# Ledger of designs, part 36: VHH binders against Glycosyltransferase family protein 64 C3

Target 1, 302 residues: Glycosyltransferase family protein 64 C3, of Arabidopsis thaliana (Mouse-ear cress) (q9c975)
Amino acid sequence: DPDPCDATNQREFQKLRSDQITVLINGYSEYRIPLLQTIVASYSSSSIVSSILVLWGNPSTPDQLLDQLYQNLTQYSPGSASISLIQQSSSSLNARFLPRSSVDTRAVLICDDDVEIDQRSLEFAFSVWKSNPDRLVGTFVRSHGFDLQGKEWIYTVHPDKYSIVLTKFMMMKQDYLFEYSCKGGVEMEEMRMIVDQMRNCEDILMNFVAADRLRAGPIMVGAERVRDWGDARNEEVEERVRDVGLSSRRVEHRKRRGNCIREFHRVMGKMPLMYSYGKVVNSVGEQGLCRKAGKLVFCDRD
Short names: E, the ipSAE of ESMFold2; O, the ipSAE of OpenDDE; V2, 0.75 times the mean of E and O plus 0.25 times the DockQ between their complexes.

## First folded at step 19 (VHH; framework vhh_7nfr_2)

Design r1 (from q2 with Y109W; at its last look DockQ between E and O 0.66; V2 from the best seeds 0.78)
Fold by OpenDDE, look of step 19:
Structure r1 (fold): chain B 302 residues (1-302), chain A 123 residues (1-123)
Amino acid sequence: as target 1 above (302 residues)
Amino acid sequence: QVQLQESGGGLVQPGGSLRLSCAASGFTFSDYWMSWVRQAPGEGREWVSDISGSGGYTFYADSVKGRFTIARDNVKNTLYLLMDSLKSDDTAVYYCAREIFEGGDKEGWFDHWGQGTQVTVSS
């Protein structure tokens, strides 16, 4: 594959479409293929979606299975959006932010293969983005904080403020793909390496990049119907995710992501993340529904 | 085929030490995070520690922090758990597991497990 950062492969931003979005979906688990198909079909049904790229990150998935997946995606998606399935050449989580020549829209939606959002909410998010094209716009948010006792940056949830949009549903201008993948010099390279080593925190890094450029925080948007199937609190989560006690792992996961914030801060020599303020219904980042006791409830509810 | 095989378990007195090993084969060992997970009798599985592919990052459960040390030898394709100051509560079957991360705010999960090795801490 050609170097996505090659100048010859760079898009003329002035020629990019402004009336539609490109959806970049990360896929990995074969178990979630049925859900992925549903999600792709949903996005395809939207008139604001120009194209959908499924970025498959599991190198162990047989080609035959991916071929079948591609056929199914193209055959059963009702919209006019072009659909592509790309098996990533690298298992790097950074690859989700590679600028691709097939992306011909100003707006790009980064999303997971286990998050469903209703069409109205998608369109709403796009409208908000159009009014704030330099901002990261999303539905799931987190915050950074400084632990005074430990004297360290932490990854946290705050009821009144947020500074991080998650890649569960993240809308951005395409420019940020280049900023993330192609620019930033040695420091950015080091931070990408941290992502590779940590096998996490690419979403946090993107927030660092955006915040550093814009000097403003992200925008959280409300969704009418959003379901996060991947939330560990969901009873329908795959057995493999429940192999170990959830409570201890969740705490550890937050600590791990806090470590990423610390490392990025260390490399950059500054904290670029900025807080945005807004009333959050229930809790920050808990906009998704989960299946509990056979009922759909907010994920933060028992 | 991915294979993980634990060894080094045994009976020790409280305050004693053990070193567990996990021999890995069938995959590029250095490309994966590896974890130790334990299961005490009548309890669920508890995550103990994990280590990044290069070994540059390590994390521990609070229950073992300061007492256990996770390490790896990527040349030997071996994962280690050094356990010091063992307590009766550390009695469990200890499993080696390959950890998978899909990115974002998703927690890691385990796609391969060893058979486990018994650690018993008793007077």
Scores: ipSAE 0.898, ipTM 0.956, lowest interface PAE 0.5, mean pLDDT 91
Fold by ESMFold2, look of step 19:
Structure r1 (fold): chain B 302 residues (1-302), chain A 123 residues (1-123)
Amino acid sequence: as target 1 above (302 residues)
Amino acid sequence: QVQLQESGGGLVQPGGSLRLSCAASGFTFSDYWMSWVRQAPGEGREWVSDISGSGGYTFYADSVKGRFTIARDNVKNTLYLLMDSLKSDDTAVYYCAREIFEGGDKEGWFDHWGQGTQVTVSS
């Protein structure tokens, strides 16, 4: 119940343990509880995971169902990671980023309840983060763009650059939770209010916070297998939740996210997002081309 | 119990205007984004417009921008859609829906729907 900013003020974040991570998983839909349980079990099996906090944001979920979920999470997860189920103290999406004094790892992984990643790729992402502890590291990226006709910032995908890591899988130092929630004065208060009004964009705001502090872009890491169960393009998408056409849903989503970027730019008076180029992969292969039988092929290919 | 009831549909000629209303009850109306969604015969549902809880933010599908205006009255708990310059391809059942957003790069979805009101644009 203590103010999380008071509880974590003056904390020496850089002295927190750096050999493991804490996973923070947002949950909302009761229909996804079986998937959430498998995702938690998967993370708990990894040697790099110290603890897993499931942050439950649906206020209408019965307490009995949450009690059963907690018991299932602890009973059926095979690893040694501690598991907590937390009913969020607020319905605000900003609560996703509250700092917590009980989290004893320097790194946190922010993720969704419908994204699975293989253990090797999780460990690789952590290796990349350890080499770049001040940067956001993730497997899903987007870009801000500038619409020259409208003379305004937009939310988009560029084929060759990115500036935004999504909370589908976002690894970062815990310090940014404190920066987001507890610092920045009236500017951050206004931007957090925009998140509340939009009912979205907390992840974009975190990207603004990190970029402004670091003056560098995020890092995209490759994964061997990342399954995005919640993507509307899956054939098994939940009918009640997603019975509006795919193109129509993406249009509203894009417009909403673009408006957030414009509002954050207005409040800060600058665009701190920085582009990054390239994807870090855990495999090394020959890049040179050789002529073999009249064709250019990689020199190490048959 | 959340209830949404649309009214104001009807038959109009191309170029005409209509105002749709949606009466909301059973929840704190001003806490929620509200949407208009339409469904033409034989087609899937298409998002048309939405509006923030306070009314301060509005968004429109490209096909209706400049012709339709979404509004809300939080004292009367009523959502509106003012439709101008109607075209034959605006013919559809129009639904009022309450939006839920889980955050991040997840599209919103609708947890409650009205029964719909028919809008027909013809000869």
Scores: ipSAE 0.741, ipTM 0.893, lowest interface PAE 0.9, mean pLDDT 89
ESMFold2 (binder alone), look of step 19: mean pLDDT 86; pTM 0.878

Design r2 (from q2 with H112Y; at its last look DockQ between E and O 0.54; V2 from the best seeds 0.75)
Fold by OpenDDE, look of step 19:
Structure r2 (fold): chain B 302 residues (1-302), chain A 123 residues (1-123)
Amino acid sequence: as target 1 above (302 residues)
Amino acid sequence: QVQLQESGGGLVQPGGSLRLSCAASGFTFSDYWMSWVRQAPGEGREWVSDISGSGGYTFYADSVKGRFTIARDNVKNTLYLLMDSLKSDDTAVYYCAREIFEGGDKEGYFDYWGQGTQVTVSS
């Protein structure tokens, strides 16, 4: 594949479509293929979606299976959106933010293969983005904080403020793909390397990039119906995810992501993340529904 | 075929030390995070420690922090757990596991496990 950062592949941003979005979906687990198909079909049904790119990050997946997946996606998606399935050349999590030549829209939606959102909420998010095209817009948020006792930056949930939009559902201008993948010099390269080593925190890094450029925080948008199937608190989560006690691993996961914030801060020499204040529901990042005891409830509810 | 095989377990007195090893094969060892997970009798599995592919990052459960050290030799395709100042509460079957991260705010999970090695700390 050609270098997406090659000057010859640079976009004429003025020629990009402003009336539609491109959806970039990360796929990995073969177990979630049925759900992925449902999600793709849903996005395809939206008139604001120009194209859908499924970025498959699992290098161990057989080609035959991916071929079948592609056929199914193209055959059973009802909309006019073009659908592509791209097996990533590397397992790097940074690859989700590569500027693709097929992206012909100003707005790009980054999303996971296990998050469902209703069409009205999608359209609402797009409308908010159009009014704030330089902002990251999403439904799932987190915050950074400074632990005074430990004297270190942490990854946290705060009820009143947020500074990080998650890639579960993140809308952005296409420019940020280039900022992330192609620009930033040695410092950005180092931070991408950290992502590769940590096998995490690409979403946090994108927030760093956006915040540093814009000098403003992200925008959280409400969703009427959003389901996060990947939430560990969901009873329908794969057994593999539940192999070890959830409580302890959740804490460790947050610590790990805090480490990313610290590392990015170290490399940049500054903290670019900025807080946004908005209507936050009972729990930040808990916009999704989970299946518990056979019922759909907010993920933060027992 | 991915294979993980633990060794080094045994009976030790409180305050003693053990070194566990996990031999890995069937995959590019250095490309994956590796974890130690333990299961005490009658208890669920508890994550102990993990280490990045290159070994540059390590994390520990609070219960073992300061006492255990995770390490790896990517040339030998071997994962290690150095356990010092062992306590009775450390008695468990210790498993080596390959850890998978899909990115974002998703927690890691384990896709392959060893058979485990018994560690018993008793007077």
Scores: ipSAE 0.902, ipTM 0.958, lowest interface PAE 0.5, mean pLDDT 92
Fold by ESMFold2, look of step 19:
Structure r2 (fold): chain B 302 residues (1-302), chain A 123 residues (1-123)
Amino acid sequence: as target 1 above (302 residues)
Amino acid sequence: QVQLQESGGGLVQPGGSLRLSCAASGFTFSDYWMSWVRQAPGEGREWVSDISGSGGYTFYADSVKGRFTIARDNVKNTLYLLMDSLKSDDTAVYYCAREIFEGGDKEGYFDYWGQGTQVTVSS
């Protein structure tokens, strides 16, 4: 079991294939295995997907169950994508971002085991990423903000802007896996330890890594059909959380992620997150179009 | 075999204090966030407080902030809740629970619970 950082240390990421992506899906909950199998099958049906790695983080899952999962993943998934099931060597959330020499694509898609997206929207997101290979591209976004009363950074949803792409669907260059896991010296080591202590916020830390390198915000892309089964408003999730005060848990969850932002800011000595605005969509509509001098133009033009 | 056992509940007058304990076994205690959750008669369960594996981060529900203190002893594998300035609304069964975080923006959930200890605040 070679050190992932040693195995990828001298890798020329720009030489990796650029016509396809590798999907890295976190798995933990044994109850979501049927949904996970459906999601893997969906990704495998797309010609832009070269490989799918299911990263299994639950150390208590019996080997027999994982063997059956692997058989189902490979037997019932269409297409030519290779499929792997990897038992993570630790329960650290940082492990989802370990670089792997077996991943031969320039782009990776980091995603969760309970988010479904249609094939056209997946392919559109990839086209946007190809035009912006240094940026994080995703369908679910959040914002950092500054709370004037508390004089502190917070984690929030802002109506007009965003700075954070969630690992529900996060497409990025593979280089960032190496940057996150293997670079940045003692500051990144401390920030990865904060992720371990909080058992949270690995996605926020990846956003810090990307923002610090490129000095630009992420890109939100629209999806035609997306279902987030893990959303707290979903009935199944609400039943588990409702038993312990759903509203209180959601507020506390966001406060904890705000704590991570403050800790990462403290360690780096700066706030690298940058705001982005707007959503890139794969559609053309007549809303906002006008006739001027016999031509069809946007209404805000003369 | 994960086990969580609460103790230290009882009857107190309003304004009184109690200290709850939760003995943990069957897992590496310091690797997990631990929580106190309570259930009042006829009500659903209410989250009270969380503490990180190392003890370096603590969070409290607004209803108990400033009155309750969560702590842990990773040598004794024991979770504590020091309850001060108790009110009649604090009457409940108190559970300790182990919290699981799967990553990303997913909310945590509790995979193991203790049997609970009764706290009654009454004249």
Scores: ipSAE 0.727, ipTM 0.877, lowest interface PAE 1.0, mean pLDDT 87
ESMFold2 (binder alone), look of step 19: mean pLDDT 86; pTM 0.868

Design r3 (from q2 with I100L; at its last look DockQ between E and O 0.62; V2 from the best seeds 0.76)
Fold by OpenDDE, look of step 20:
Structure r3 (fold): chain B 302 residues (1-302), chain A 123 residues (1-123)
Amino acid sequence: as target 1 above (302 residues)
Amino acid sequence: QVQLQESGGGLVQPGGSLRLSCAASGFTFSDYWMSWVRQAPGEGREWVSDISGSGGYTFYADSVKGRFTIARDNVKNTLYLLMDSLKSDDTAVYYCARELFEGGDKEGYFDHWGQGTQVTVSS
């Protein structure tokens, strides 16, 4: 495979399209293929979407199934957006941020295969990004914090501030793909290795990269209709995901992500993450929807 | 075919120690996080501990922290759980499980389980 970090692959910013976005969707679970198809179709229907790249990260998926998936994606997706299915050469979570030569837009949307967002909200996010092209713009946010008792950095959910945008829905400038994957020298390499070892926290690392460069936090945008099917509170989530799913796992997961923050901080020798405040809203509807007992409900509502 | 087989369970008195083993086969062992999960009678499964592929990272449930030690031998394709200072509440079937991560703010999940080994802590 060609080196994605070859300097010849980096396009000049001015030559990249400014009127549309490229959508990079991570796929992994065969179980979610129907949902993925729906999500791709939705993105394809948007006039602001130039291309959709489905990045398939599961090396165990049969080729035949992927061929069928590609066929279905191209056949049943409306709109003029080009659709590609790329089987990742590595199971590394870092691979989602590889600069692709096919990406020809200034804005790139990183998203998961289990998050649905309405077109209006997508367009709004893009609008906000256009006004702030160097900032990460997203719908799902988290925060870093410093635990005074443990004297350590932690991963948190804070009601008033945030410093991390999640890859569930993250819009960014294309340049950050190169910053993440190709730059930063030995330190960045070490942090990518941490991601590989932890099998997590690539999203946090991207926030570190962006914050370090920009010296500003991300922008949270509101969404009118957003569905996070990956939320464990959904009844449609695979049993294997829920099987050991007590609240205790969530706590442990948060601790694990806190460890990532600490490791990245250790490697960089500084804390680049910056807090942002407030949410940019186009409308009042902002909560993720989950399906419980056959009904769509807000995920955070019992 | 992925196979996981636990061993080392038994009856032990409170304050005692046990070492559980899990023999893995059918996959590249060092590429995967491995977990111990336990299930007490009448209760749901509880995550106990996990360890990264290289063994560089370990995590523990608060209930076992300081008492249990997870380890692995990637040459032997074996996962271990050293259990010290055992309590009656530690009585459960202990399972070895292969853990997968899809990245982001998503929790890990288990795609393969062993048959389990019974640990009984009783006076």
Scores: ipSAE 0.901, ipTM 0.959, lowest interface PAE 0.5, mean pLDDT 92
Fold by ESMFold2, look of step 19:
Structure r3 (fold): chain B 302 residues (1-302), chain A 123 residues (1-123)
Amino acid sequence: as target 1 above (302 residues)
Amino acid sequence: QVQLQESGGGLVQPGGSLRLSCAASGFTFSDYWMSWVRQAPGEGREWVSDISGSGGYTFYADSVKGRFTIARDNVKNTLYLLMDSLKSDDTAVYYCARELFEGGDKEGYFDHWGQGTQVTVSS
């Protein structure tokens, strides 16, 4: 394992491939392996995908299961993209953002193992990113907010603005992997430790890193077809995920992520997140439909 | 093998107090967020409170905030729920659960549960 933060690992942006992307997919739950295999196959069929790295974060997964997963990923993926399965060295959520010497593209796509997107929308997102390479580009967004009564930062959804792109689908320049994992000194070390303590919020911290560097907000892109299998309101979610009341879990989840925003603000001494408005779309079309609490709704709704 | 065993439940009058304990073994206790979840007869399970691995962060459901206190002892590998000002609506089986997170905007979930301890609040 080479040192991910070795200075020779960070190549100049201009010398990286500009015509393709590298997909970095987190994997953790063994029960989602069949879905993960489908998602990898879908990405591998796109001509804009150079390589796919599956970052396996569950340390308890048997080696035999990982071997079978790798065989299936390579056997059932039709495109020319190279596919790697990387067993992460720790269970830290920060590890999803470690830079990797095998990534030779300007753009990386950070995504989860339970979100599908159609090829046309993937290609559109890349075209938007190419015009805005310093920005985070994604299909799922949230907002920071300021609660005037409580006088504190919160994590929320706002109907007409956003400041946070979720790692469900987050396209960015690979330089941010180094900014997150290798730079920023003691302040970033403390913020990465907050992620470890909270067992949450690595995606919010990446948004802080990008916003602080650029001093501008992210870009939301529309997708013609997107499916979020991990939303607890979806019919395909396992019983264990839905064995506790949905509204109480969402309230706790938002409280925890709001706490992260407050902690990151405290450590940095400033609020770098910036609002963006509007959704960039390629053409008129329906986004994907999901069954949430017995209703058919668009999958990108909260 | 991960093991979670609750104790300390019982009968108590409204306004009374109880302390629940959960003994943990088979894993590095201090690495995990731990939760209390309760289930009243005929109802679904309701999250009550959770606490970070170090004990530095705690969260409570609105229905119990100000009355219940979650705590942990990482030397004894024990999770606690201190319940004050108990009401009849607090009658439930209380479960200790280990919380797991996969990253991003995914809600946490429980991968291991205790067998539960009954709390009954009645006069």
Scores: ipSAE 0.717, ipTM 0.877, lowest interface PAE 1.1, mean pLDDT 87
ESMFold2 (binder alone), look of step 19: mean pLDDT 85; pTM 0.872
OpenDDE, look of step 19: ipSAE 0.892; ipTM 0.954
ESMFold2, look of step 20: ipSAE 0.716; ipTM 0.884
ESMFold2 (binder alone), look of step 20: mean pLDDT 86; pTM 0.878

Design r4 (from p4 with Y102Q; at its last look DockQ between E and O 0.58; V2 from the best seeds 0.72)
Fold by OpenDDE, look of step 19:
Structure r4 (fold): chain B 302 residues (1-302), chain A 123 residues (1-123)
Amino acid sequence: as target 1 above (302 residues)
Amino acid sequence: QVQLQESGGGLVQPGGSLRLSCAASGFTFSDYWMSWVRQAPGEGREWVSDISGSGGYTFYADSVKGRFTIARDNVKNTLYLLMDSLKSDDTAVYYCAREIFQGGDKEGYFDHWGQGTQVTVSS
């Protein structure tokens, strides 16, 4: 594949479609293929979706299985959206933000293969984005903070403010893919390397990039029905994820992501993240539904 | 086939030190985060420490911070856990595990485990 950052492959952004979105879905686990198919079918049924790109990041997945997946996706998706399955050349998490020549829309939706959203909420998010095309728009949010005792930046949840949109559902202008992947010079390269080393925090980095450019925080949008199947609090989560106590791992994970914030801050020499106050954040998973005891409940509820 | 084999466990007195090793094979060792996880009798598994592929990043549970040091030798495909100032509460089977991250706000998970090595801290 040609270098996505090659100037010769650069698109005229003015010619991009503004009436539809391109959906970029990260796939990885073979176990989640049935869910992925459901998610793709749902997005495909929306009239605002121009195309769906499934970015498969697991290099160990057999080609035969991916071929079958592609056939299933194309056969059972009801909409007119074009569907592509791309096996990524590397397992780098940065690859999810590579500009693709096939993306012909101004708006791009980054999402995971285990998050379901209803069509109304999708359309609402798009409408909000159209009114704020330079903003990151999403459903799941987090915050940064400064721990005075430790004198360090932290990754946290705050009830009154947020500064980070998660890639569970993140809508953005396509330009940010280029900003992330192709621009920023040595500093951006270093931060991408940090993502590769940490095997995490690509979503946080994108927020850094967007905030630095726009000098504004993201926009949280409400969703009527959102299911985050990847939340560890789900009973249906793979046994592999439950092998170690959930509570302790959650805390550790937050600390890890805090480290990313610190590292990005170190590299950039500034804190570009900006707070938004447009919506109250109740708790982790406040809009995510989990299956517990056979019922759909908020993930933070027993 | 991925293989992990722990060694170095034993009986030590409180305040003593041990060095655990984990020999890895069957995969590109340097491409993966590695973790130590322990399980005390009658308790669930507890994450202890992990280290990035290059060794540039390390994290520790609060219970072992300042006492344990995780390290790795990517040439030897070996993971280490240096345990100092051992306490009775550190008694457990210690497992080496390969850690997988899928990005975003997703927690890492372990896809391969060793058989474990017994560490007993007793007077």
Scores: ipSAE 0.884, ipTM 0.953, lowest interface PAE 0.5, mean pLDDT 91
Fold by ESMFold2, look of step 19:
Structure r4 (fold): chain B 302 residues (1-302), chain A 123 residues (1-123)
Amino acid sequence: as target 1 above (302 residues)
Amino acid sequence: QVQLQESGGGLVQPGGSLRLSCAASGFTFSDYWMSWVRQAPGEGREWVSDISGSGGYTFYADSVKGRFTIARDNVKNTLYLLMDSLKSDDTAVYYCAREIFQGGDKEGYFDHWGQGTQVTVSS
């Protein structure tokens, strides 16, 4: 009901909590609810998590199931973080970035309902973000590129550089929610409409927003343990739903996301994405070589 | 109740053309991306082409780009695939399918399929 974009709803950054984060986690698939519950419980156990907002985007989910989900989230989560279940009014992917007055932390963590990360790595990511509060910080990255043969921007994975942090795990300044959803005038309106038409690319658009404002690239952080359950091979489906081969799925997906990059470039008239290099890690392990039975092997192997 | 029904398949010579149609009912057709997927004998299913709900965006597998054209008519609730310059490698059962998206860097999936229409290209 209240306009999330009312200027009086944007809090002064310096008055927000600096020692904790708010987790904004998307949910859509009802079959993933058990996994979502374990992920929420894991985040709630961390002392750096102030609150967890589960953003439910499937409008067809019965209210009774959502009530049960909320009870389970609050009953079985061991930490002190407040937990909210927010039923979104539409399935628009843009809605995951709506600003919310209940978010009282400088940092937000945008994440998916199928990615787990260990507590130490979460805390490390936050320490990196605190040193770089205007940058996107995350564990999963991609790159824009320029295909010389096709003479067009593409969406790719590059071994040495990156420019895009994925919403699988994306820590950012909460101000970017307002910038994405409420600012940027006609250009942002058209780009949000492209997200709706493509049914994709809200994460890429957030990277454009951050890169344009900061004029610097994102930061990749390492995790000691991270698990991405979103692999298509892990999906359980009805008999009527048939999986197409993985290479075919990847081709379609890459083409669609590449088109988003081209469309956002066209609308803005510039390419704000910038490359970053390197991965920030909590520790540097050294692999030693030992001679065993006349062979050189890693010392941590038998 | 979602219904998808393909038609227009048949036997053609190499270099020939066919137009496939898929009649859709039981849902708001214009709200969904629609796809053509094919399955050659002894092979898995392969994505061929898709089109946005409004029809404003189209994508093609590299193997058919320049030869196939996807289109839709949101008044008639019908999806089309115009196939030109057909090759023997295009021989397959062609399915229309409705695509569902998961957001972020997650691949979509197909929740409803037609029964398929056979396309045979023989020399």
Scores: ipSAE 0.638, ipTM 0.849, lowest interface PAE 1.3, mean pLDDT 85
ESMFold2 (binder alone), look of step 19: mean pLDDT 86; pTM 0.876

